# VH-VL binders against Uncharacterized protein aq_532: the designs that were tried, part 39

Target 1, 203 residues: Uncharacterized protein aq_532, of Aquifex aeolicus (o66814)
Amino acid sequence: SDYLLRAESLFSQLKDANAKEETPYLYGKVKGYYEAIKLYAVEYKEDRIKTLFTLMSKNTKKAVRGAYTEREPLTELITFEPRVYFEEYCDGIMDECFYEKHYEKEKFIELVDYFSLKRRVEFLRNHEGKYCAPFDFGMAEALFNAVSLELMQEKPDEKVLIALREKLEPILVMAEEKLRYAMKKELPCYRNRLSEHIGYWKP
Key: E = the ipSAE of ESMFold2; O = the ipSAE of OpenDDE; V2 = 0.75 times the mean of E and O plus 0.25 times the DockQ between their complexes.

## First folded at step 26 (VH-VL; framework fv_patecibart)

Design Mb (from Jd with heavy chain S33A; at its last read DockQ between E and O 0.73; V2 from the best seeds 0.81)
Fold by OpenDDE, last read:
Structure Mb (fold): chain C 203 residues (1-203), chain A 121 residues (1-121), chain B 107 residues (1-107)
Amino acid sequence: as target 1 above (203 residues)
Amino acid sequence: QVTLKESGPTLVKPTQTLTLTCTFSGFSLSTRAMGVAWIRQPPGKALEWLAHIYWDDDKYYYPALTNRLTITKDTSKNQVVLTMTNMDPVDTATYYCAHTEFNDYFPFDYWGQGTLVTVSS
Amino acid sequence: EIVLTQSPDFQSVTPKEKVTITCRASQSIRSYIHWYQQKPDQYPKLLIKYASQSFSGVPSRFSGSGSGTDFTLTINSLEAEDAATYYCQQYYSYPWTFGQGTKVEIK
């Protein structure tokens, strides 16, 4: 895939900019998108790759050329909302159409336990995940976004969803544990929303 | 359906130790992010958080009572036990156990009915 | 510890009127606050999570708002069944603490 090659190049630029140290949240997010793109590349899903590449590029630009600091806001979170999705899908005939078609989407929602993921990601987002686990949270958020985007497809790819979920779970757990520890110990990343300090948290 | 129920003595003498057991269903402390907390309420007064324990045996105590409180869990029995030493009449209160979850913003979303513990000679 | 001060301590309200309860934190707790309802001789029930998220089964007339140090629980149109004591609770830092409570009675 042309986009895969471009994604590799983009990720290299990020490394050259030392983004992992300077902007770990964005580095994580870009890394997450890159990993998602690789998964889609195996399945030859060019439309998803293109979308994810766009998001990857946007975040890379912020990390490399932008004046992004820890004080800057979080970047995009993409959530799948069944009612919103079906409102557009059903074109105003929500009740009957939703009832009839929802089961086609529900199996994928259940497959990845989407709302559990959503809740967990939002928890990190609404707290100090960006500061206490910037890399892990960024990566988790990007992978979650990929899951959301896949669920928005008319025909979601089950294999990719499973792969995304499997990659996301351990990263999400790591982010959660770091945040939990930070909250318990009231670390600067939590109390003052400062960048994660290496050594504050030990698994 | 999540349910919790407190059990233990309803009358304790001063200086004695109170042992309360919370038996719950609808969730397990083998599940990550799950927790159980103890909250008490003196008659006609406000709620007071005492302690909580999580799936990984992580424990938290109210600082002023840390030396008097011990919280433990038996995952296989779906039970959490709270021990409070050197009871005093001021500790007379309704004691509640409640469900909490890390990934859900730590709410006390489900409560037991509570058990009134009276400390009197 | 973080002190939560509710206002007022007590209010008597006519049904269908709007009720506003304030909770002020001694320091910023961001949005790390919950609201509970406790009716006489009952255990507390969760109403609002994370300052503004309604808990499942909670009537739409209940709402929460605020961030930082000032938070508000609003009952848009008071029902007779809403007679209770309401508590705010923070989880920003240990120890977790509750407000002193606001008792709402029906006229």
Scores: ipSAE 0.891, ipTM 0.955, lowest interface PAE 0.6, mean pLDDT 93
Fold by ESMFold2, last read:
Structure Mb (fold): chain C 203 residues (1-203), chain A 121 residues (1-121), chain B 107 residues (1-107)
Amino acid sequence: as target 1 above (203 residues)
Amino acid sequence: QVTLKESGPTLVKPTQTLTLTCTFSGFSLSTRAMGVAWIRQPPGKALEWLAHIYWDDDKYYYPALTNRLTITKDTSKNQVVLTMTNMDPVDTATYYCAHTEFNDYFPFDYWGQGTLVTVSS
Amino acid sequence: EIVLTQSPDFQSVTPKEKVTITCRASQSIRSYIHWYQQKPDQYPKLLIKYASQSFSGVPSRFSGSGSGTDFTLTINSLEAEDAATYYCQQYYSYPWTFGQGTKVEIK
């Protein structure tokens, strides 16, 4: 239960390393995991908090190391891969059957519009989101990972999924808008980038 | 079911202004990230992107044609309008409107049937 | 402006044979390319987005590959209904541009 206090202490390490400026993608990802932990703390779900804290800790270590070594790698993207099956519907005589595609946990997938979230996060990941919207993209990726992890549970919690989605959406929007603008204006983060850490020319 | 349809004059005289309307259904420009593009194809030639507009009224034009093109939308009517001034015989083409979604890789995923516009003297 | 050059301009291919269409960009476009199919007297239809992602409802015989400047659309076993003109299109830089097209016919 003390994971919240331990999570807060990780930010002192990030501040010491100036990670917000030096590794903004990883800083955002750590921040996103922290926001997810706070949501779970309201629901007293310690097992889920432990998993998210482990991810937060690993990304904090990478952010601190990256800030001192000027290296900022993309880190984990956790995707839920639901099992697909087809359900047969026969109306009267068996010869007039209809087949319908279904997913495991379909109710929860629809609740958060999971396939749309996955597509949008992957779009950012594939189009220089790390460079053009690093903080927002990192935070969105962590919150998306939290959604994926919840969907992987035997019985996903609807309240938590809704809260995660509500937190995630405005952050995704911000990252998407920054990226669209960067592509339209061909900003250095998008084109002519000289460093993996920054989106402008560095001597 | 996403559908788009182009409407407007099929014959325009040189120097006149062309106005084309794209009427669509199955999506709305009140929905975030949605957009409508105009693409033309001269007879027997390749496709040429002209302009597109997003739900938030953000607009994009082919640079060499910026002074001739205007794209607007009417969200309540599910319509997007393209205006092209100072038409010339080289502008004779089939004009298509197409759906796009920027955070889904910017594809032209659904197209109208197209309308042939002939510019004749 | 980014020029996309397709090869070949025209192919006449025996049914069930493999068709390979290439698209070369005048500069790197990473993987920001789409492929379209246009049958005679029809509007274009999206086949492949982002170099290799099949669009919904597209037969599995269609695939795309490549990155940087060189891209390939492959039809692994040509069907009669695949006779069409194929276009690549980049969205890396404005203006967005299309290749000149590759016409594929059944031999």
Scores: ipSAE 0.782, ipTM 0.904, lowest interface PAE 1.1, mean pLDDT 91
ESMFold2, look of step 26: ipSAE 0.775; ipTM 0.904
ESMFold2 (binder alone), look of step 26: mean pLDDT 94; pTM 0.954
OpenDDE, look of step 26: ipSAE 0.851; ipTM 0.932
ESMFold2, fold request of step 27: ipSAE 0.746, 0.732, 0.748; ipTM 0.890, 0.881, 0.890
ESMFold2 (binder alone), fold request of step 27: mean pLDDT 94, 94, 94; pTM 0.951, 0.954, 0.955
OpenDDE, fold request of step 27: ipSAE 0.881, 0.890, 0.882; ipTM 0.951, 0.956, 0.953
ESMFold2, last read: ipSAE 0.774, 0.745; ipTM 0.901, 0.888
ESMFold2 (binder alone), last read: mean pLDDT 94, 94, 94; pTM 0.954, 0.955, 0.954
OpenDDE, last read: ipSAE 0.887, 0.882; ipTM 0.956, 0.954

Design Mc (from Jd with heavy chain H52L T66K; at its last look DockQ between E and O 0.06; V2 from the best seeds 0.00; counts 0 for: pae O 2.9 > 2, placed apart)
Fold by ESMFold2, look of step 26:
Structure Mc (fold): chain C 203 residues (1-203), chain A 121 residues (1-121), chain B 107 residues (1-107)
Amino acid sequence: as target 1 above (203 residues)
Amino acid sequence: QVTLKESGPTLVKPTQTLTLTCTFSGFSLSTRSMGVAWIRQPPGKALEWLALIYWDDDKYYYPALKNRLTITKDTSKNQVVLTMTNMDPVDTATYYCAHTEFNDYFPFDYWGQGTLVTVSS
Amino acid sequence: EIVLTQSPDFQSVTPKEKVTITCRASQSIRSYIHWYQQKPDQYPKLLIKYASQSFSGVPSRFSGSGSGTDFTLTINSLEAEDAATYYCQQYYSYPWTFGQGTKVEIK
């Protein structure tokens, strides 16, 4: 399988369109999928790589088109929605029964602190992360999508989940810090968006 | 379980400085994104936010009161301190401290019981 | 400073009836609003965050809606324990501000 080489070749299209400057959110998202593909390539998990490459390719096409049309839409957010189970147990001493809540794949959810990651990505998405921290937010969103997709697998890979989480955390932190600063200072990326040509955050 | 508790004087004379301490458990200000806010409520009136401090010592103050307020933290003691200078009878209120988390939409999700501070000669 | 105006200031409602509380912002705050419940002599409790997201442990009869300048908190079927004052709070712009409150009583 040449998916890794094909993924690397997509960056020539991004360079030609100046996508890093013109569509930084989508550029970051493409970069995030690429980083996830590299993690999977170490394990030779071709079916997972194909899924990520499809997403990377779709976002590359949107980044290139967006750079030429001056439009940069939000793209996919993939969330894992675990089933909830209740386990009944009875205390013989108190002679009463009560229920304990459990999630499908609870071990893996806890391993990456999935609900916290989901909340943080959704917070950025809902509060101008695309405009105030476009590259970091785009990259974080793609890596989060990779986490979600791994959790959706029948047998999630713990090593991959840990690696994805470790890559994702510093990127989320940077995006959150940029947003907090933009909100405190009321930067144009946060407050003044009367046109599609609003400025992205620059320190 | 997140808990917070306010402590300090309940009676303050006009012009004096009020110092309130929030002692909390169930979270730490060594943890990124965590913050503690102070909110007050004059008797029978609406809530008003006063100050906020985050884990990284980033601080926010209600602008009209900024010159009277100081918020500090002691992460090792799980404490946040609010100092308010030049107290006036209009500052009579119940003072609350509350937990918040920036990357969780930063609501005031857990509150202390509050402490009534009366400003009177 | 963004002013939040709640309506009504006071409402006396028979049990099981629907309660509607509105919060109007002096300018658009997108969806950056939270709702709190404060029972007599108690500290406030978070009910709804980000206009419509229920906080953990909040009964399903509570819901929030709205965007821009007009927001609504709804209690679909009032229970006796819901007698309280309800506050909206915006976090769009510093300083953070609260509405003046809406007191709901059982009658």
Scores: ipSAE 0.655, ipTM 0.857, lowest interface PAE 1.9, mean pLDDT 90
Fold by OpenDDE, look of step 26:
Structure Mc (fold): chain C 203 residues (1-203), chain A 121 residues (1-121), chain B 107 residues (1-107)
Amino acid sequence: as target 1 above (203 residues)
Amino acid sequence: QVTLKESGPTLVKPTQTLTLTCTFSGFSLSTRSMGVAWIRQPPGKALEWLALIYWDDDKYYYPALKNRLTITKDTSKNQVVLTMTNMDPVDTATYYCAHTEFNDYFPFDYWGQGTLVTVSS
Amino acid sequence: EIVLTQSPDFQSVTPKEKVTITCRASQSIRSYIHWYQQKPDQYPKLLIKYASQSFSGVPSRFSGSGSGTDFTLTINSLEAEDAATYYCQQYYSYPWTFGQGTKVEIK
């Protein structure tokens, strides 16, 4: 894929700019998008690759130009909003019925445990994980965005979803552990998150 | 037992680049949380932190000197190298390398003996 | 950067007397400070870590206290071998910084 080659080039540019050290959050995001693109490339999903490439490119530009500051707001989180429907269930004994909530594309939602992933990513966002786990958090967001993007498709690809989750889950665990540790120990990265001096925790 | 030793030129001319090597034993920068820092001390003056490198190649510099400093590691040789460009007589100091860990910003628990670097024409 | 100011710069003390060295931070650093001892022509040695925890091998006469902006290193009953320059160092935020040092001499 042409986009894959271009993505590789972008990632190389990022490395050349020492973005891992200077802007680890963006570096994480870019890397996450790159990983997602690689997965999509195997499945020949060009439309999703284009979307992710655009996001990758934007973040790469920010990182390479050096214009990005850690004070900038987090980038938008792509979230999948499933359609909801209700199914009536009756106990058949006392004629008591209740309604159970169901989702369109429930199979895929359950496959990746989407809502759990979403809650976990939101936890990191809400507690400003970019300061204590910038790389992992950035990468997690990017991969989550890819998951959301796939779920938004008319026909989500099961293989891609599984692959994305397999990538995302370990990253989430790392990010969560780092953040929770930083919170518990009140590490500088956490206590100084609102100051000019920032850092991040290393496991 | 952790040991560190600084090596390099003891005399540098102004505008030249200083290259110092810290050779250590008793720990490895392949080990998680390990770090090595450079600290200098002008004669009769206070200590000044210069740079820090961790096992994962994460690096930190004193901002005022960041553009002049480069810290690198060779894990296989148990060495950390500090380069400082555009040396000036004001940079005359004893240069130390020290061991640290990332664990809650661990102190400098082990130091080298230091090497006096004189910048003079 | 966070500035650490030690007091006094110099102190001449009779053996067996109590020595108190203060370190004041330009802003609150909680308890994120270390103390080092440097004897003449020697490298600095860690004395106290995390404001009040004694490093291994450090005599009990050395102690640290304080939080926020004001910290103290105390030598209870000064010995001749304690003649040295003492430095505080903060690790609250980068760049890590040292105090200007306090030189302790024996009368």
Scores: ipSAE 0.033, ipTM 0.664, lowest interface PAE 2.9, mean pLDDT 89
ESMFold2 (binder alone), look of step 26: mean pLDDT 93; pTM 0.949

Design Md (from Jd with heavy chain D104E; at its last look DockQ between E and O 0.77; V2 from the best seeds 0.76)
Fold by OpenDDE, look of step 26:
Structure Md (fold): chain C 203 residues (1-203), chain A 121 residues (1-121), chain B 107 residues (1-107)
Amino acid sequence: as target 1 above (203 residues)
Amino acid sequence: QVTLKESGPTLVKPTQTLTLTCTFSGFSLSTRSMGVAWIRQPPGKALEWLAHIYWDDDKYYYPALTNRLTITKDTSKNQVVLTMTNMDPVDTATYYCAHTEFNEYFPFDYWGQGTLVTVSS
Amino acid sequence: EIVLTQSPDFQSVTPKEKVTITCRASQSIRSYIHWYQQKPDQYPKLLIKYASQSFSGVPSRFSGSGSGTDFTLTINSLEAEDAATYYCQQYYSYPWTFGQGTKVEIK
């Protein structure tokens, strides 16, 4: 894929700019997109690759130019909003009828446990994950965006969804553990919303 | 569904040690982000957080009572035990255990019915 | 420890009226606050988590707002069944602490 080659180039530029140290959140984000692109490349999903590449490029530019500050807002989060419908059923007692809630694309939603992922990502987002676990948090958001993007497709790819989930879950766990530690120890990243101090957290 | 129930003595003499057991169902303390907390409430007074234990056996105590409190878990039995030493009449209260979950913003979303513990000679 | 001060301590309200309870933290706790309802001889029940998120099964007339140090629990239209003591609680830092409570009675 041409986009895969271009993505590799962008990631190289990010490394050359020492973005991992200077802008770890953005570095994580870009890294996450890059990983997602690689997964999509295996499945020949060019349309999704293009979208993710655009996001990757945008965040790469921010990271490389050094224009991004810790006080800037979090970058974009893509959320999938499934259509909800209700199925009517009657209990057979006095003709009382009830409704059961169903989601569009329920199979795929359940496959990746999407709402659980969403809640966890939002939790990190709401608890300043950017500061206490910038790399992991950034990467998690990027991968979550890819999951959301795939679910928004008319025909989601089961294989790529599984692969994305498998990649995302460990990263979420790490981010959550770092954040919990930071909260427990009242670290500066948590209290003062400063950049993560390397070496403060130990598993 | 999540349920919790407190058990233990309802009458304790001064200077004695209180041991309360929280037996729960609907969740496991082997599951990441799960926790159980103890909260007490003296008659007609406000709620007071006492202790918290996490799935990873991490523990937190109310500072003023740290030397008197011990919280432990038995994951296989779905039980959390709170011990409080040197009980005093001032410790008379309804004691609650409650479910907490880190990834759900740490609310006390499920409570036991509570057990009234009276400290008296 | 972080001190949470609720206001008022007591409120007598006519049904269908709007009830407002405030909770002020001694320092910023961002949005790390929950609200509970406790009726006499019952255990506390979660109403609002993270300042504004309604817990499952909670009537829509209950809402929470605020950030930093000032938080508000609102009952849009008070029902008779809403007579209870309400508590705010923070988890920003240990020890976790509760407000002193606000008792709401029905006129």
Scores: ipSAE 0.863, ipTM 0.940, lowest interface PAE 0.6, mean pLDDT 91
Fold by ESMFold2, look of step 26:
Structure Md (fold): chain C 203 residues (1-203), chain A 121 residues (1-121), chain B 107 residues (1-107)
Amino acid sequence: as target 1 above (203 residues)
Amino acid sequence: QVTLKESGPTLVKPTQTLTLTCTFSGFSLSTRSMGVAWIRQPPGKALEWLAHIYWDDDKYYYPALTNRLTITKDTSKNQVVLTMTNMDPVDTATYYCAHTEFNEYFPFDYWGQGTLVTVSS
Amino acid sequence: EIVLTQSPDFQSVTPKEKVTITCRASQSIRSYIHWYQQKPDQYPKLLIKYASQSFSGVPSRFSGSGSGTDFTLTINSLEAEDAATYYCQQYYSYPWTFGQGTKVEIK
């Protein structure tokens, strides 16, 4: 699709701005959206590709601007908020009733362990993941957003969810390990960010 | 359903070594991000974090006690062991083990019942 | 080592009234603070993590707020079962430390 070719062309702008080094969080986020677009492209799902391309393009513009202005903001986190309902079960012999909590799209939520993914991404976002694991956190955040968007679909694609989850897990692990190390050692990315000498953590 | 239980001696003499075992269920230290911590509370006093260990054998100790503390795990038995050397009467406290998980903000979210360890002659 | 100082050390409160407990850190800990409840002769229980996130099963009358050095735990309508000692705990810097505790009693 022409969205895939357009997505690939955005990296020329990123290269010209040296975004990988200047805005590594946003660069990682752009890369994450690109990887999600590639997964959808083999299935000819233009509507999902269009949405992801819009997010990728917005983050590319912020990365390029950020590289020139030395500003790198956190950008969108997209969460799926499933509807909750309760199902009643009664034991006629004991005349007792029980209630069981259920979520819409429960099978898909369980397939990717969505609530765990959400907590892990939020943890990184709340504990300096942008500074201590910028590329991995940015990429993980984008892939997580792609998972959320797929769960929001009327008919989530199980194969795409599995592929996104498989791509996301090792990246989340790397970001989490970098952050835990930074906190244990109190690295500058974690401790000393209130000056002109704020630096990103390097492996 | 996460549960933890402390076991070990309840009375030790000064200079002796204390060994406490935390046996737990409902989670495993083969699972990424999982950890077990030891916290103590002297009678009528505040809580004091002592040590914790994660699934990958990464270990953390209260700095002033690093020379006296050893934390180890046995993942297959669902056990974590704390050893504290050169016990002194000031170490009299209730000792707790607790579950912690680093990607859940590091809280001590599930605790054992605690075991009172008295250090006296 | 970061010192957490709670205020007050104790308070006696009429049922249904609001309880406010403060925790002041000796340096900024951002929002890296948890709150625990310890009822008499019991182990501590987690109430609030990350300054304001309620733990599972915690009644909605408990809330946390603050950032930087000043934090509060609020019980917006005290129940008799809430008589306990409350502890704040920081995880910003090792060693992890607890406040000295605040004992809340029913009048």
Scores: ipSAE 0.661, ipTM 0.851, lowest interface PAE 1.8, mean pLDDT 90
ESMFold2 (binder alone), look of step 26: mean pLDDT 94; pTM 0.951

Design Me (from Jd with heavy chain T100S; at its last look DockQ between E and O 0.78; V2 from the best seeds 0.77)
Fold by ESMFold2, look of step 26:
Parts: C-alpha cells; structure tokens; sequence
Structure Me (fold): chain C 203 residues (1-203), chain A 121 residues (1-121), chain B 107 residues (1-107)
C-alpha cells in the first residue's frame, strides 16, 4: 500500500520536530490514524486509507508547526449522526398502532457501542483530556474518528469495526483514568492551566 | 431500569452511629465507570453531598465529615453502605443514594426515594 | 469550597410564562454544573448536565446556559407540573456543592 509507506515516512518529520514531547496530543492523534491505516491495509481497503492518510497528514503538519510555535490546538472530531425513523405496526382488526424507533445502521452502531464511545470521547474533550492525558486522548480521538468514518460508509465492515473498537477501548480507559486522577488531585493540567501553550505536569 | 432504595433506622439517638444501606438494580459496580453517591437533605433545606464510591473502590468524602463517614460496597449484593458516627440533631435529614457515572459527566442521574433519619434525645 | 448562590429564592409565576433561574459560583467552574428539579415530597431529578445538555426525557421547554461563574436555567413556558424547587450543583472541585434552591410555584 503506497499510502501506508507514505504514512510511515511522516514520523521522520515528527521526530525532527520532537513532536512526541512538544505536541503530545497531536502526536497521539497522528499515531491513532496510523494504527487505523495499518488495520485497513491488512484488508486492502485503499479508499479508506486515503481518507485517513489525509487526516494523518493534516495533523502531522499541525504537530510540527505547533512544536516550533508552542501552540497545540484541538483538531477534528468526526461524529456519525445516524438518521432516526419510526416503523409503524398496526393490528389490522383493532386499528391499534405501535411505533418502533430505529436508527440507520443500527446493528453496526450496537456492534461497537457507538453512542457510548462518542459520549466518552466528548467527556475527555470537554474536561481537559488534551492537557491531562494528551497522548492517550489524541490517539483515542483519531481511532474514534476512524470508527465514525467506517459507520458513514454505505456498507460498514464489521471486522474492521470490531478491530478498531478493540484497539480504542484500552486507550480510552487510560485517558479516563488519568483525567479522573487529575481532577481528584487537582493536578496543574486540570486546575492551573493558564493558556493554550504547552505545559504539562511531570512528577 | 435503574432503581435504588435506602434502608436503615429512622430514629437514632445523639452520639449513636447511623448505618444506611443502598440496594440497587439495573446496573452493577462490577462495571467500569459506575458509582453510587450519598446525598442528604435536612427538612426544608438544601441538598448536601456526603460521599461517593466507584466500581474500583475509589472513595470521596465531604471534607468536614471525613472523620465521621465511611462508605463501602458489596458488589455481589448490589449494595453500598454509609456509616456516620456521633450523630447529632443537626444531622436529621432525608438521606438519598444515587447512581453516578464518572465518564458521563458525574451527574446524580437516578435517585432512591430517600429515608428520613431523625436524631433526637 | 465553592459556593453557589441562586437567584431568586422564590418565584410565583403565571402559567405559560417564562421562568429564569440564575446560579452564580464563587469562582469559575467552567461549565461543570448540573441542574435538578425536586417536586414536593419527591426525590430530586436531573434536568440538565454540563450546563446545557438535557437529560433523557426532559421536556424541551427546559434549557440551561452559561459558563465561568454565571449560569441560567430557563423554562420557556411554565406548566403546572413544573412547580418545584430547582437546584444547581457544581462538580468542578471537591467538595461538590449545591445552590440553596429556587422555589417556583404557579400563580
């Protein structure tokens, strides 16, 4: 896969900028997109890889620039918004009707527990996950974006969704635990944030 | 369907220890992120958070009451227990237990009906 | 600890009219605030979480807004069933604290 080789080459730019240390959120996000690309490369799904590579490349450029300018913005969160419809069932004899709510792609949504994933990523995003668990949160955000993008496909791939979900869960757990600890202990990442400039607490 | 119910004595004498049990269903403290809190409300007054505990036994207490409060859980029985020592008439209140999930913004989203505890000599 | 001051303590409001309840924090709590409704002789019920997110099953006439130190709960067309006491609650810093409550009754 040509995109896979190109994705691997982006890490030389990240290394030169010391992005792992200087922009850990964006570095994590780039890493998450890379992990998703590797999953798709096993299945030879070039169209999916192209989309993820574009996102990976965009975040790599921001990580490199951010490392030199001491600025690390939040970047894209991609959410799948399923359409809702109602199916009517009527008793032909009694004229009694019952309504059943359905989501488009309901089985795929349930397969990955999508609404729970979305809520958990949004929780981290809204509660200083970027500062208190930058690498894990960035990586989780990218993998979640990959899940959303797959759900947006006309025919989502169940095996890829399961693989993405399995990769994402331990990373989400780590980010959530770091954030809960930071809130309980009122660590500088949570309570003493003074600007968007990089300044992460270290022991 | 998430439900919670408080049980314990309704009358306690000053200096005695209060033990309240929250029994719940529709969720488990074996599930990550799940927690149970205790909140009280003196008659006609505002709500006051007392303590909460999560699935991993992480515990939180109202600071001024930490020497009087103990919260524990029994995951297999779906129970959380609050013990409060050295009761005083000012502790007369309705005591509630509530469900709270930390990675869903920490709200008290489901409550028990509450139990009134009167402390009198 | 963070003090939440609600205003007003009490409102008597004509049906169908708008109700506005404010909650002021003694320091910035970002948007880390929830709102609860408590009807007479009932347990509290969650209305709004994270300043503006409606809880499941809450009527659309309830909305929340604000950030920093100033927060508002709005009922855009009061119904008889909305007569209750309303509480704000912060989860920014321990101990978690509630406002003193705002009682709303129907005129």
Amino acid sequence: as target 1 above (203 residues)
Amino acid sequence: QVTLKESGPTLVKPTQTLTLTCTFSGFSLSTRSMGVAWIRQPPGKALEWLAHIYWDDDKYYYPALTNRLTITKDTSKNQVVLTMTNMDPVDTATYYCAHSEFNDYFPFDYWGQGTLVTVSS
Amino acid sequence: EIVLTQSPDFQSVTPKEKVTITCRASQSIRSYIHWYQQKPDQYPKLLIKYASQSFSGVPSRFSGSGSGTDFTLTINSLEAEDAATYYCQQYYSYPWTFGQGTKVEIK
Scores: ipSAE 0.675, ipTM 0.862, lowest interface PAE 1.8, mean pLDDT 90
Fold by OpenDDE, look of step 26:
Formats: structure tokens, C-alpha cells, sequence
Structure Me (fold): chain C 203 residues (1-203), chain A 121 residues (1-121), chain B 107 residues (1-107)
């Protein structure tokens, strides 16, 4: 894929700009997109690659130009909103009926446990994950965006969803653990929204 | 689905040690992000957080009572135990255990019915 | 520790009226606050989490708002069953603390 080659180039530029140290959140975000693109490339999903590449490019530009500060707002989060319908269920008692909620694409939603992922990512967003675990948090958001993007497709790719979940889960765990540690120790990244203290957390 | 129940003595003499057990179902403390807290409420008074234990055995205590409190878990039994030493009449209260998940904003979303513990000679 | 002060301590309200309970933190706690309802001789029940998120099964007449140091629990139209004591609780820092409670009675 041409986009894959271009993505590789963008990532190289990011590394050359020392973005990992200067803008770890964006670095994580870009890296996450890059990882997602690689997965899509294996499955020849060019349309999704293009979308993710656009997001990758946008964040790369911010990181490389040095205009972005860690005090700026969080970047975009893509959320999948499934269609919900209700099925009537009557328990055999006349006029006593209940409704059961059903989701569009329920199979895929359950496959990746999407709502759990969404909850966890939003939790991190709401609890200063950007400061206490910028790299992991950024990467998690990017991968989550990819999950959401895939679920938005008419025919989601099961293999890609599984692969994305497998990449996302350990990253979320790390981000969450770092945040918990920061909260426990009342670290500046949590209390004062300062940059992450390198090496403060040990698994 | 999630249930908690407190058990232990309802009458304790001054200077004795209180041991309460929280038995729960519907979740496991082997699951990441899970936690159980103890909260007490003296008759007619406000709620007071006492202690919290997480799935990874990390523990937190109310500072003024740290030297008197010990919280432990037995994951295999789905139990959390709270011990409080040197009980005093001022410690008379209804004691609750509650579920609290880290990754869900730490709310006490499920509670036991509570057990009234009276400290008297 | 972070002190949460609720206002008022007591409120007697006619059914269908709007009830407003305030919780003020001694320092900024961002949105890390929950609200509970406790009826007599019952355990507390979660109403609102993270300042404004309604817990499952909570009637829509309950809502939460605020950030920083000032938070509000609102009952849009009070029902008789809403007679209870309400508590705010912060998890911004240990030790976790509760407000002193606001008792709501029905006139």
C-alpha cells in the first residue's frame, strides 16, 4: 500500500523530531495509528488505511512543528454509536410486556467488548491520562479510534477487530496502572497536570 | 447480580478487636480494577470511609485509624475482612462493605445491608 | 483531607418542587465526586457518578452538575419517595470523604 509506505515515512519523521520526548502523547497517538495501519494493510483495507493515515498525518504535523504543547486539548476520539432497537417480550401475563435492547452489529461489539473499551478510554481521558501516561494513553486512543472506525463499516473485519483488541488491551492496562500509581502517590502529573515523570512507575 | 453481605459480632467490649467479614458475589477480586471498601455510619451521623482493598492487594486506610485497621482479602472465598483494634464506644456504627471499581470512577455502586456494631461494656 | 460541605443540612419541600443540594469541596477535586441517596434504615444508593453521570436505574429527575469546588445535585420534580438523606463523596485523593449529608423531607 502506498499509504503504508507514507505512514512509515511519517513515523520516521516523528522519530527524527524527537517527538517521543517532546510530545509523548502525540507520539503515542501517531504510533497507534501507524500500528493500526499496518494491521489494515495485511487485510488490504485501503479505505480505512486512508482515514487513519489522515489522522496520523494531522497529529504528526502537530508533533513535528513543535507548536503543540501538552497543555493543549486532547485530540479527536472516534466513537461508534450502534443502532439500538427493542424487541418486545411478554412474560405470558396479559399486558405485561418488556423490551429487550438489541444493538446493530452486536456480534462485533461483543467480539471486542466495545463498550468496555470505550468506558476505559473515557475514564483515562477524564482522569488526566494525557499527563500521567501520555504515550500509552495516546496510543490507546488511536487504537480505539481504529476499533470504532472498523465497527462503523458496513462489514466489519473480524480479524482486524481481534488484532486491534489484542494490541489495545495491554496498552490500556499500562495506562491505567500508571494513572492509578499517580493518583496513589499524588504525583504532579495527576495533581498539577505536569509532564510525566520518567521512571516513576514500575510494574 | 452483585451482592455483598457483612458478618461478624454485633456487640464488642471496649478495647477488644472487631473482625468483620464481607462476603460478596457477582464479581471477583481476581479481576483487574475490582475493589472493596468498608464504610461506617454512626447512628444518626454521616458516612465515613474506612478502608479500601484492590484486586492487586493494594490497601488504603483512613489516616486517623490506620494503626487500628487492617483490611485483607481471600479471593478464593470472595471475602474481605476488616479488623479494627481497641474498639471504643465512639466506634459504635453500622458498618458497610461496598463494591468499587477503579476503572469505573470508583463509585460505591453496590452495598451490603450493613451490620450494626455496638461497643459497650 | 478534603472536606465536603453540603448545603443545606435540611430541606422540607412540597412534592413536584425542584430541590437543589450543593456540595462544596475545600479544594478543587475536578469532577471526582459521587452522589448517594440514603433512606431511613437502608444502605446508601448511588445516584450520580463523576459529578454528572447518572447511575443505572436512577430516575431522570435526578441530575448532577459542577466541577472544581462547587457541585450540585438537582431533583427536578420531587416525588414522595425521594425523602432521604443525600451525600456527596469525593475520590480525588485519599482519604475518600463524604459530605455531612442533606436531609430532604416532604411537606
Amino acid sequence: as target 1 above (203 residues)
Amino acid sequence: QVTLKESGPTLVKPTQTLTLTCTFSGFSLSTRSMGVAWIRQPPGKALEWLAHIYWDDDKYYYPALTNRLTITKDTSKNQVVLTMTNMDPVDTATYYCAHSEFNDYFPFDYWGQGTLVTVSS
Amino acid sequence: EIVLTQSPDFQSVTPKEKVTITCRASQSIRSYIHWYQQKPDQYPKLLIKYASQSFSGVPSRFSGSGSGTDFTLTINSLEAEDAATYYCQQYYSYPWTFGQGTKVEIK
Scores: ipSAE 0.853, ipTM 0.933, lowest interface PAE 0.6, mean pLDDT 91
ESMFold2 (binder alone), look of step 26: mean pLDDT 93; pTM 0.946

